# Ledger of designs, part 111: VHH binders against Profilin-1 (pfn-1)

Target 1, 132 residues: Profilin-1 (pfn-1), of Caenorhabditis elegans (q9xw16)
Amino acid sequence: MSGWNAYIDTMTAAAPSIKRCAIVGAADGSVWARTEADNVFKASEEELKTFVALFNDVTQVPAKGADIEGVHYVVPRTEESLIFGKKENTGFFAVKTKSAVLIAVYEGPNEVAAQVRKAVESMQTYLNNAGY
Key: E = the ipSAE of ESMFold2; O = the ipSAE of OpenDDE; V2 = 0.75 times the mean of E and O plus 0.25 times the DockQ between their complexes.

## First folded at step 16 (VHH)

Design ug60 (from uf34 with Q102A; framework vhh_7pa5_2)
Fold by ESMFold2-Fast, scan of step 16:
Structure ug60 (fold): chain B 132 residues (1-132), chain A 123 residues (1-123)
Amino acid sequence: as target 1 above (132 residues)
Amino acid sequence: QVQLVESGGGMVQPGGSLRLSCAASGFTFSSYAMSWVRRAPGKGPEWVSYISGSGKSTHYADSVKGRFTISRDNAKNTLYLQMNSLKPEDTALYYCAVGGPAPPPLKGEDDYWGQGTQVTVSS
């Protein structure tokens, strides 16, 4: 799991409040890397295929929300390549690159949410600049 | 403890065929996309193909589209690459990898490469 798994490690080191995360294919939601063991990101391939398709028209997402790991999140708004949501004290940030979607699930207050967003967006920028 | 063992390489003439195998262990094989990556003499790594965990989605580099077919057997934890209409420029060491297109290494170039399986296409 070397190549893409190192990117998971980089994001979780940058934002320790990330509880689970994954890097998946933008075209099909296939899992390229994810957190494992006690922090396993457990979304099904079918759920992820549905989730990455949300990036085809992010303007529709706030009306219906988003499902990750069988949990329904309220999505208050979206940006072109960013979907984020909240459910109680948990939340997620998902960003699309040319080839991938990065998903980070976190737990905590607004301060940790900002840190998680920064980590995910930094990785998005790096991967876009590398042609991914 | 992820282990990937490539096999099936050999020498063929242009237009020939080979079938590569990758035996995987140490992780939940069916949950992860798998890729084939090759490294030609004197060149850096080039991504060849990847397949989703379920096997329902496949993707190919433009240089191999229509000639190569990626597949997997999740019950046997094995990844395959059927290579048809081989060309001299397909000559390389072939590696399997976990995930989509191989990213640039975050550390040394040899940190994630095993022995691979050698494919040589010559007349």
Scores: ipSAE 0.622, ipTM 0.817, lowest interface PAE 1.2, mean pLDDT 87

Design ug61 (from uf34 with Q102M; framework vhh_7pa5_2)
Fold by ESMFold2-Fast, scan of step 16:
Structure ug61 (fold): chain B 132 residues (1-132), chain A 123 residues (1-123)
Amino acid sequence: as target 1 above (132 residues)
Amino acid sequence: QVQLVESGGGMVQPGGSLRLSCAASGFTFSSYAMSWVRRAPGKGPEWVSYISGSGKSTHYADSVKGRFTISRDNAKNTLYLQMNSLKPEDTALYYCAVGGPMPPPLKGEDDYWGQGTQVTVSS
């Protein structure tokens, strides 16, 4: 039984520095797939609903920051379909497709962030090309 | 391991109703969106409906909107699909799945379908 979990596995294999990640519905923040066990992505559905709504106007996000798993992140800048943030040694990348939002939380220095961003953006491109 | 067991299919005449069930085990059911997907004879799979983990939001394919209702009972780890005003075009094998709409296959991945439950709408 693969489904959306195969997408989680693909991203974490591409960027081993991803500590937790999830694929959620762009419309409602519902969880379609996430990392589990010792790496369980713990954001509530209510928090994710608030988070995905940030993509309605990403230009306002740097002034307010973003919350994931109860952690408030500083968002230095956004792009049309990309929100990323940092808090101490933890960071995240979130990208929106037509139907989904991919969220990857990582730990480590900025050099690690580049690999995580590539993994998430590669998956975003694949899903967009598939009509998702 | 994740296990999903569909039931409730059958043969009905156009305009009839059926209620499908999906018994889930092996994962934290209430944390995940759940979907219904169908495959008609000679056709590829078609996503039908999904419901959020909390049950607070529901989504439907245009072909079934207004006729089908998805619901869940998280205490019983069970997903439901109430199908009303059934049409011959609804004839298909119905599957439940974890997550939102059916994902596109990754390169090198096969389509993994269980037995499903057969719905036949005919004369």
Scores: ipSAE 0.659, ipTM 0.839, lowest interface PAE 1.1, mean pLDDT 87

Design ug62 (from uf34 with Q102H; framework vhh_7pa5_2)
Fold by ESMFold2-Fast, scan of step 16:
Structure ug62 (fold): chain B 132 residues (1-132), chain A 123 residues (1-123)
Amino acid sequence: as target 1 above (132 residues)
Amino acid sequence: QVQLVESGGGMVQPGGSLRLSCAASGFTFSSYAMSWVRRAPGKGPEWVSYISGSGKSTHYADSVKGRFTISRDNAKNTLYLQMNSLKPEDTALYYCAVGGPHPPPLKGEDDYWGQGTQVTVSS
């Protein structure tokens, strides 16, 4: 664990529908913090390196989708520093800060997704304001 | 529980070398990035170096670039910092930490484990 896990705990407390979550380096996809035990975030470093590189040009992502934890997600659209996707009853939100990428995987209907998005965007704002 | 134990510090003269070690337990070491952070007397924490979980990516603070080398042995759950050409300005308590290239924003909690290992560079 790390001091960065306190931020994961904050996000999961704000949105209990988050099943797995991670904070990774924007430059290389290295894991700084993640959910563990029964909720372990299981993405390889190679997959995460590929994933964080998507933020170099988010406009290209809807055409090809995104892979997280070996699951291919359909990405319907993107915003400047936000990628989100869906696969049946699961989905994710990923946001980029200056130094990090926050990834939250959730399970549930579309109404649940709004709470998850709010939690990760709130943390994104906090970290950006703190210079991270 | 997560545990980090630093060692290898000591007293050296300017221009000398030291090798620090950090023994990690309680988590999947190879899955996490690791950093070295130092606290000089009377100063706040300063990030020194960062290494990815695989060891393929390394980063250094400008103040130590070219003099320090970070490495890891995932089979032994150990992080290293080779320090060469030491300067009086490198005098500090050195900590290893789990995670990224910068210390996390302060939340009113100390997120570094162990006592650290003291490095003193003095003529």
Scores: ipSAE 0.585, ipTM 0.796, lowest interface PAE 1.3, mean pLDDT 86

Design ug63 (from uf34 with Q102N; framework vhh_7pa5_2)
Fold by ESMFold2-Fast, scan of step 16:
Structure ug63 (fold): chain B 132 residues (1-132), chain A 123 residues (1-123)
Amino acid sequence: as target 1 above (132 residues)
Amino acid sequence: QVQLVESGGGMVQPGGSLRLSCAASGFTFSSYAMSWVRRAPGKGPEWVSYISGSGKSTHYADSVKGRFTISRDNAKNTLYLQMNSLKPEDTALYYCAVGGPNPPPLKGEDDYWGQGTQVTVSS
């Protein structure tokens, strides 16, 4: 077992409506851990490099949207270290820590979205407190 | 199942060189960042070096900058650490790990590290 895979398992257990998720490097977008097999998080390193760069100035993101796994999402607003978007019944939450970006893609209504957001933000808090 | 097998360690004199290898299997190696981590006698784990999945991004701990080079061969699913100008302080058990740069330990996650490969720098 990878030590970072334990964090993927923790997030998916906390919010079972997460369909795919990943932990990637904040500087390069390279994958550290992700869901696999039928739940494989399939974004390329180049796409993820572009995505993590959005955290350099989150205020610009609502005007442009964001791409994850080749899907363009509308981003209605952002917070300091949070980008989220929705397309139909699919959505995502992405949070930045000092060293990493956590990305969770989910399917379902707004009630499901709230659970996913809580799971991702809880992990962000844990990693920030651990110095990551 | 993910499997990582380190090799290439040994005994060298100060100023010597070694090249460590990490053979990876059970996952899409080229899609993941990789790191080298070491554990010296009586010390906790210390992150040594990092390489992105593509190999385009590398980072090093200050203690090894200019002396160590991390690289990967994605066609062979192998990670390398070229260690030059070795010092007694580099004596440690070396592990490769998926992701980077130094995964935070969950309580009870001391079994994260596999067998490792021993590097001993003696005068």
Scores: ipSAE 0.575, ipTM 0.811, lowest interface PAE 1.3, mean pLDDT 86

Design ug64 (from uf34 with Q102T; framework vhh_7pa5_2)
Fold by ESMFold2-Fast, scan of step 16:
Structure ug64 (fold): chain B 132 residues (1-132), chain A 123 residues (1-123)
Amino acid sequence: as target 1 above (132 residues)
Amino acid sequence: QVQLVESGGGMVQPGGSLRLSCAASGFTFSSYAMSWVRRAPGKGPEWVSYISGSGKSTHYADSVKGRFTISRDNAKNTLYLQMNSLKPEDTALYYCAVGGPTPPPLKGEDDYWGQGTQVTVSS
């Protein structure tokens, strides 16, 4: 059975404003776990391959923005292992660990963004501490 | 709901070969990376090999590089592990898993795995 799906459940329980999220391989962008059904995370493997490659040099990202699920997001700034973006009432947080990239897409005003960021960063810390 | 059924294990002599299969159902197989993980008697899980959803990327643990080959048939929803030049230290119960390496346990979660398929390498 899939063990990574439990991580999706943990993040969505911690931040109910997450609409869709995924855990993907840092090397290739391939999906390890994602939200499904009515909240399916729809990004293609090719789009995700391009997305995870952004972490090779995050300083370039604010000039280009980032694409997730065919939606182009403005990226105001980045940190070494964090990319986040906004488009109108939607936004995302993406964090990189050694082996994975966690992506959470949320909907709502800026007031909910802090909870989504906290959920994603908490999981990043957990996985990094476990060697992932 | 997600179901993974491993098969193809058995007993072989050192230097022998086996091909493991994993039949997947309950999800869009081609959209997900897949891994093989093994658990030797008295030891924790060890990640063995990884393949991307498209099959274009593969990765291997150092202990199996050059001897094992991971592959998939997305039309058949099946994952494979071709195991050559088997060694006694390859003796383990082998599991397939959706996604990357074996995830660490979450607080309050148990260490639950399916049946797996037993590989025993001995004289």
Scores: ipSAE 0.666, ipTM 0.836, lowest interface PAE 1.0, mean pLDDT 88

Design ug65 (from uf34 with P105E; framework vhh_7pa5_2)
Fold by ESMFold2-Fast, scan of step 16:
Structure ug65 (fold): chain B 132 residues (1-132), chain A 123 residues (1-123)
Amino acid sequence: as target 1 above (132 residues)
Amino acid sequence: QVQLVESGGGMVQPGGSLRLSCAASGFTFSSYAMSWVRRAPGKGPEWVSYISGSGKSTHYADSVKGRFTISRDNAKNTLYLQMNSLKPEDTALYYCAVGGPQPPELKGEDDYWGQGTQVTVSS
């Protein structure tokens, strides 16, 4: 469908516990690729514009949390290019590259979360090395 | 099934104008950024422009900035590229694509290029 969907496929193959994910523009939150059908990542462009702006100052995020797909997540802490959160038995990892933000939503125990984080960070490294 | 059908190409002289169209179907068009990408004879693909799903933000390659305008009509699931002040260097097959700037190489040459529409700029 799109060249960016190959990257979605790569991440979901690396971490099958990813329920939904997307690749969005860092500047505007525009959707470049996302999971579809039974796994549709259903966030509005307005919500995503707000979300990617969180990377302008990640230190403020733990105080207010983050909203993805209309779900409010508690964000316990952040790193310079990484925001992650939790809501009951679900969670997400989001990483920023030069041009993109990768967002992966998952369900499962701590070992699942670790695998999801590894998958998105590996893709972040790849895209940064490619100039994105 | 997702389909993208380009049209509007043709032969023009330097300084001329063309308007390309891309008819999209099989997905929620307004939810996705859309791009124009071109492939000149003997060259790899070059990203030209992209527009956000809402149409509120647009981005252009330096080679076309100020001459090309990307736009979309979400009610008609159609993407457009208005090309003004065309140069011989703009001669290429033009493709529309879902997403932002063209991704780094991961898939083969034939994976995401549809039929395209040919633009030829010559005297």
Scores: ipSAE 0.599, ipTM 0.819, lowest interface PAE 1.3, mean pLDDT 87

Design ug66 (from uf34 with P105S; framework vhh_7pa5_2; at its last look DockQ between E and O 0.72; V2 from the best seeds 0.79)
Fold by ESMFold2, look of step 17:
Structure ug66 (fold): chain B 132 residues (1-132), chain A 123 residues (1-123)
Amino acid sequence: as target 1 above (132 residues)
Amino acid sequence: QVQLVESGGGMVQPGGSLRLSCAASGFTFSSYAMSWVRRAPGKGPEWVSYISGSGKSTHYADSVKGRFTISRDNAKNTLYLQMNSLKPEDTALYYCAVGGPQPPSLKGEDDYWGQGTQVTVSS
């Protein structure tokens, strides 16, 4: 089956510590795909619009932190197209592509963060090369 | 279990209007952005427009801006495309889809497109 859900499945298979995942429009935070059922990604459209706007100037994000699903994360570092957030035993990686933002929320100690980042960045590269 | 059914296509003269509908079921319609995509004869898919889950944000391809209006009725689980000032170049099969502009299929794109609704603009 095709569509944006296949890309969520690819990322969660590549990094099993991902608990929830979404693909949202970079311009407006609209939800294109998300994990559902018992692991629903529960961010409102308003929250996501604020979140994707952080990519307009990532250098200001470490001072502010970021909110996803009503949870506030400390942002230790950013790159031009990547935001990493951390709160206790949970975290997220978000990357921007040409048209979308990919968001992966994981649970576990810091040791798993590298696998999550690799899964999300690999998809970012694939989508950018395809024009998305 | 997601089901999307397009309707409202037909044959019209240049300058005419049509309104397409997409009936949705099997998911929480209001939570997701929705798109219209078209395939002209002998061409691959072309993204036309998308609308956010709430309906507050709309986006259009340059080729249709000012002529087409996307809308949705979340109480009826229905997506619409109002097409005005139609041109022969708008002739295509029109499909609705969940989410924004379509990425490359990880399997076979042609195997998973539904029937769509045909729009034909000719004299």
Scores: ipSAE 0.741, ipTM 0.881, lowest interface PAE 1.0, mean pLDDT 89
Fold by OpenDDE, look of step 17:
Structure ug66 (fold): chain B 132 residues (1-132), chain A 123 residues (1-123)
Amino acid sequence: as target 1 above (132 residues)
Amino acid sequence: QVQLVESGGGMVQPGGSLRLSCAASGFTFSSYAMSWVRRAPGKGPEWVSYISGSGKSTHYADSVKGRFTISRDNAKNTLYLQMNSLKPEDTALYYCAVGGPQPPSLKGEDDYWGQGTQVTVSS
């Protein structure tokens, strides 16, 4: 659909346990790219606006959790540019770049989480180095 | 397949105005932010503006702030760019694109822009 979809494809290829993925504007939660077809990332703009705002103070996020696609996730901990959550055999990793937030929702045992994190952080690094 | 068709370009004098349009098809238009990008002669692409899917949030490059206004009509699957107080340095081929500021190109990947519409600002 766009140049941004190439990055979605890269992340999903790097971590097959990723079920849905999106790239959104860090400032407003607007959707720039997302998985489609059978794995449509369905978070609303309003929800994403709230979500990306969590990065303004990540220290408070573990106390309240995070919502994505109408699903509430427990957030064990955060880093300055990283929020990750868990719910049963699912979870998400969200990383913030200069201008975007990358969100990957995954399904599987805890062991797959490391691969998902690596995929999104690799993309984070790439985009940051590119000025995005 | 995604299709973007830009129109509304032309030649104007400095201080003049133009209104660009982008007709979009092949995807759920309202679900995505949309951008305007321009390419001036001899220069690389420059992000101009983007608007959220709902149209509630707009963003502009510093070079066009206060002069350009991005908007959209989701019922018509159309993106707009109102350009006022045009300057010679605004001369470029203008493209619409899905998403926010456009990412660096990856080898083997297509740029999903339209054919562009030429804007020329000259005395």
Scores: ipSAE 0.890, ipTM 0.934, lowest interface PAE 0.5, mean pLDDT 94
Fold by ESMFold2-Fast, scan of step 16:
Structure ug66 (fold): chain B 132 residues (1-132), chain A 123 residues (1-123)
Amino acid sequence: as target 1 above (132 residues)
Amino acid sequence: QVQLVESGGGMVQPGGSLRLSCAASGFTFSSYAMSWVRRAPGKGPEWVSYISGSGKSTHYADSVKGRFTISRDNAKNTLYLQMNSLKPEDTALYYCAVGGPQPPSLKGEDDYWGQGTQVTVSS
């Protein structure tokens, strides 16, 4: 696959501890690209529509948490365009650009989490600079 | 291995209609948003429309709103674009693509889109 899938490949190469990730439409949560096969990102379109709507008011998210792939994550805090959460030995980082939301699910210790955050924020910056 | 095959183009007069089709294979079609993108002679690619995997959400470029309708048949792995009230400005090679509006290539400007289908609107 080319197009948006090249962006998935770039993020997973930058942070190999990403278990699953996706690029979805900010307006509707539609899937534009995702990891496949043994690492398929399996969130439903309905769940993703609910998830991307969280970016309309991130201040409400820590009180409720967030659901990704049917897993409920505790969200300790949010930043204007960043939602992140933890559930046992897994976690995620989700960042919003003008047109898209990038979601990366990972497993591992805090040093791994920092690498994943760096990868998704670097891609967020790239896409924002490109007008996306 | 993703394959996309466009068809349905042709030559029409201004005000005419055409219906484009895109036959998809090699991936879970119903899980992905799909787009139509066009390239006019001497110009770069312009995103036209996209539809969510379920078909419940659609989006259009301002230049085609109210004239074009995107739809899909997930049982047939086929994407459609109904084009009404065609204008000379709609003359272009039309491509389908996986996902929403296409970003710049990370490997330069090489595109791996299919052959496309030519739409010519002329009197």
Scores: ipSAE 0.742, ipTM 0.870, lowest interface PAE 0.7, mean pLDDT 88
ESMFold2 (binder alone), look of step 17: mean pLDDT 79; pTM 0.789

Design ug67 (from uf34 with P105K K107E; framework vhh_7pa5_2)
Fold by ESMFold2-Fast, scan of step 16:
Structure ug67 (fold): chain B 132 residues (1-132), chain A 123 residues (1-123)
Amino acid sequence: as target 1 above (132 residues)
Amino acid sequence: QVQLVESGGGMVQPGGSLRLSCAASGFTFSSYAMSWVRRAPGKGPEWVSYISGSGKSTHYADSVKGRFTISRDNAKNTLYLQMNSLKPEDTALYYCAVGGPQPPKLEGEDDYWGQGTQVTVSS
């Protein structure tokens, strides 16, 4: 599939430590693109609707954490358009653009996390500049 | 291999109605949002509408709000666009696509849309 899946492919090529990734609608959590097959991003639409609503007030997220693919993540802090979390050796970065939320789930230490964050934030900047 | 086949276009008078269909295969249809996109002669593509995978959420471009209705039948892997009160400005080739609003084009990216169905609104 091209379209939005080309952006998934770009992020995973830039940060090979991304295990699963999705682009979802900021308004409703609907899936626009996701990794498939052996790396299928398995979050339900209901869970994603709840997740994207966290961006309405990111300051409340550290107190309650965040759920992705049925896994509860500790969120140590947030930034205006960035939620990230850790659960043992796995983590995620989620960024909001005007119309979308990009979610990348990875596994590994802080060095890996930095690469994943850079890939996701680069794509966020690209999409924001394009009006998305 | 994702396949999208549009149908239901035709020629109508201003104020008329048409219902477009998109038959999808090769992916888990109910898991993905679906869009309608159109391209008028001499113009770039314009996103028209999208619907969430469950069908519970719908979104429309301002130019079609109140006139067009997007829907889907996940049991039949089919997307629909009911077009009412058609205007000459709606004349375009209509495509269905996987995902939300039309994404910006990456350098070297090939567009993947369905085959398209022509809608012509004229007197």
Scores: ipSAE 0.698, ipTM 0.855, lowest interface PAE 1.0, mean pLDDT 89

Design ug68 (from uf34 with L106I; framework vhh_7pa5_2; at its last look DockQ between E and O 0.86; V2 from the best seeds 0.82)
Fold by ESMFold2-Fast, scan of step 16:
Structure ug68 (fold): chain B 132 residues (1-132), chain A 123 residues (1-123)
Amino acid sequence: as target 1 above (132 residues)
Amino acid sequence: QVQLVESGGGMVQPGGSLRLSCAASGFTFSSYAMSWVRRAPGKGPEWVSYISGSGKSTHYADSVKGRFTISRDNAKNTLYLQMNSLKPEDTALYYCAVGGPQPPPIKGEDDYWGQGTQVTVSS
C-alpha cells in the first residue's frame, strides 16, 4: 500500500522551496505524512488540532494569526479553503480538502511563495477529485 | 526504511473474535496516524479504521463501527485491531498503513503491499 508520503514527495519535487510539509487529517489534525530527518515537520498533534479547526471559520484567522511548529504567523487574509501566513522571510500555505489539510512551510521571497502555493493547490485539486 | 509486519489473523466462525497486530519500525511511530485496510477476494482495498498518533482520536468505516476497535501501544511501536462479532463479509487480507484513509493512487506510481494477515470468517 503506497503511503501518503508519496504525496509529500510530489509537492516538494514541484516546489523545491518547501522546507517542511505535512498532510494531516481535517477532522483531528492527525499526521498522515510529513517531511522527515533534516526537514522534519515538528508541529505537535495538539497544535495541529487547533490549526485545522481554523478552517471551520477562516474569517477569524487574520485577527488572530496562526501557529505552526511553535511559530506565530501573521495571516493577512484567507480564502474559503486556503490559509497562508508570513513571518519575516518564512511563510506557509495550508489548503483544506474534504478529508485532509496540506501544510507547506517555505523560506524565500514572494516568487518562491507563488511556486509553493501552486504546488499545494494542485495537490488539493487532485485529492478533492479523488474524493479526499 | 518503514517496515510494517501484520499478524494475528486466522479462521473463525461467525460471531467470533480476533485481535490483529502490526509491528512498526523505521519511523517515529507515535507521530503518525495509522490505518487498517483490507482486501476481500476479488475486490479492491477498503479502508477499515485509523487512529491518531497520540491515540486520542479514532475513526471507523461504517461497515465495522461498533464491532472493531483500533488501538496502539506507542512504547512498543505496535498497532492493534480488536475484531468482535465477525461476519463472513469481514473475510479479507488485512494490512496496516501509515496515515489516514488509504490514499488515492498517484499516476505512474506502484502500490506497495506487505503480505498482510488473512482473516477468514466461515462456518
Scores: ipSAE 0.743, ipTM 0.869, lowest interface PAE 0.8, mean pLDDT 89
Fold by ESMFold2, look of step 17:
Structure ug68 (fold): chain B 132 residues (1-132), chain A 123 residues (1-123)
Amino acid sequence: as target 1 above (132 residues)
Amino acid sequence: QVQLVESGGGMVQPGGSLRLSCAASGFTFSSYAMSWVRRAPGKGPEWVSYISGSGKSTHYADSVKGRFTISRDNAKNTLYLQMNSLKPEDTALYYCAVGGPQPPPIKGEDDYWGQGTQVTVSS
């Protein structure tokens, strides 16, 4: 595919609880890379455009929640470039870089959430330092 | 297996036009953003243009704005680059790629590029 696939592979290897993952354009929600095959990340471009727009004002997100792959998540916490969503035994972390949004959907109890966050934030830092 | 095949390059005089094509197979073309990238002699890759999966969003490098137009035909799994008012500095191998501007390689990975199509602008 593209060099963006290696970033997907690196994040999923770093945090095994990540079950699906995507890198999408921050301006338009268009998919640049995603997990495929048995763990395909399935979200429409329209849904992803709505999702990435949440980063325009993250302070409003906890009141609304967020939708990814047709699943509604409660959003207990946001930071300027990070959205954390929860639903039962699943959750997501999404982080914004200069040009993209990295999305990781995980399964497991809350104690694995820190490792998932660390995986996506490490990649966010790498990409930001490279101008992406 | 993902395949990207570029075509439509050639030699042209300054001020001329060319239309590049990129035939895509092995993935759901309409689901992914696409880019054109070029490599001039002795230089690294330079991102040229971007189009979203739906085709509704496009973006261009400053050096080509107003002269190049990216488009796609999702029914034919084909990406296009219309290149007008060509200049000698546009001389390069042109490649299509999946996704936005290509990121730095992660250690241990080679870049994946299509075969490329040569564009040569000279008098």
Scores: ipSAE 0.701, ipTM 0.857, lowest interface PAE 1.1, mean pLDDT 89
Fold by OpenDDE, look of step 17:
Structure ug68 (fold): chain B 132 residues (1-132), chain A 123 residues (1-123)
Amino acid sequence: as target 1 above (132 residues)
Amino acid sequence: QVQLVESGGGMVQPGGSLRLSCAASGFTFSSYAMSWVRRAPGKGPEWVSYISGSGKSTHYADSVKGRFTISRDNAKNTLYLQMNSLKPEDTALYYCAVGGPQPPPIKGEDDYWGQGTQVTVSS
């Protein structure tokens, strides 16, 4: 669909436990790319706008959690450019780049989380180095 | 399959105006941000502007702020770029693209821009 979709494909290939994935604008939560077909990332623009705003003060996020696709996740902790959440056998990793937020929703045992994190952080690093 | 068709380009004098259109199909148009990018002769692509799926948020490159206005009609699956106060430096082939500022290409991957529409600003 676009150049951004290639990055979606890269992340999902690197971590098969990723079920849905999106690249959104860090400033407004607008969707730049997302998984489609059987695994459509369905967060609304309004929800994503709220979500990306969490990065303005990540220290408060663990106290309130985060919502993605109408699902509420517990956020154990945050880092400056990283928010991750958990719900039962699912979770998400969201990383912020210069201009974007990469969101990966995964399903599986806790052991798969490390691979998902690595995938999104690798992409984060790549895009940051590229100026995005 | 995704299809983007740009139109509305032409030749104008400095200070003139043009309005570009991009007809989109093959995807849920309103679900995605849309961008305009341009390629001037001998230069790499330059991101110009993007608009959120709903149209509520707009963003512009510094080079076009105050002169260009991006908009969209989701009922018509159409993206627009109103270009005012055109300068010779705005001369380029203009493309519409899905998403925000366009990322670096991945080797072996095609870009999904349309054929582009030529804008020439010259006295």
Scores: ipSAE 0.899, ipTM 0.939, lowest interface PAE 0.4, mean pLDDT 94
ESMFold2 (binder alone), look of step 17: mean pLDDT 79; pTM 0.796

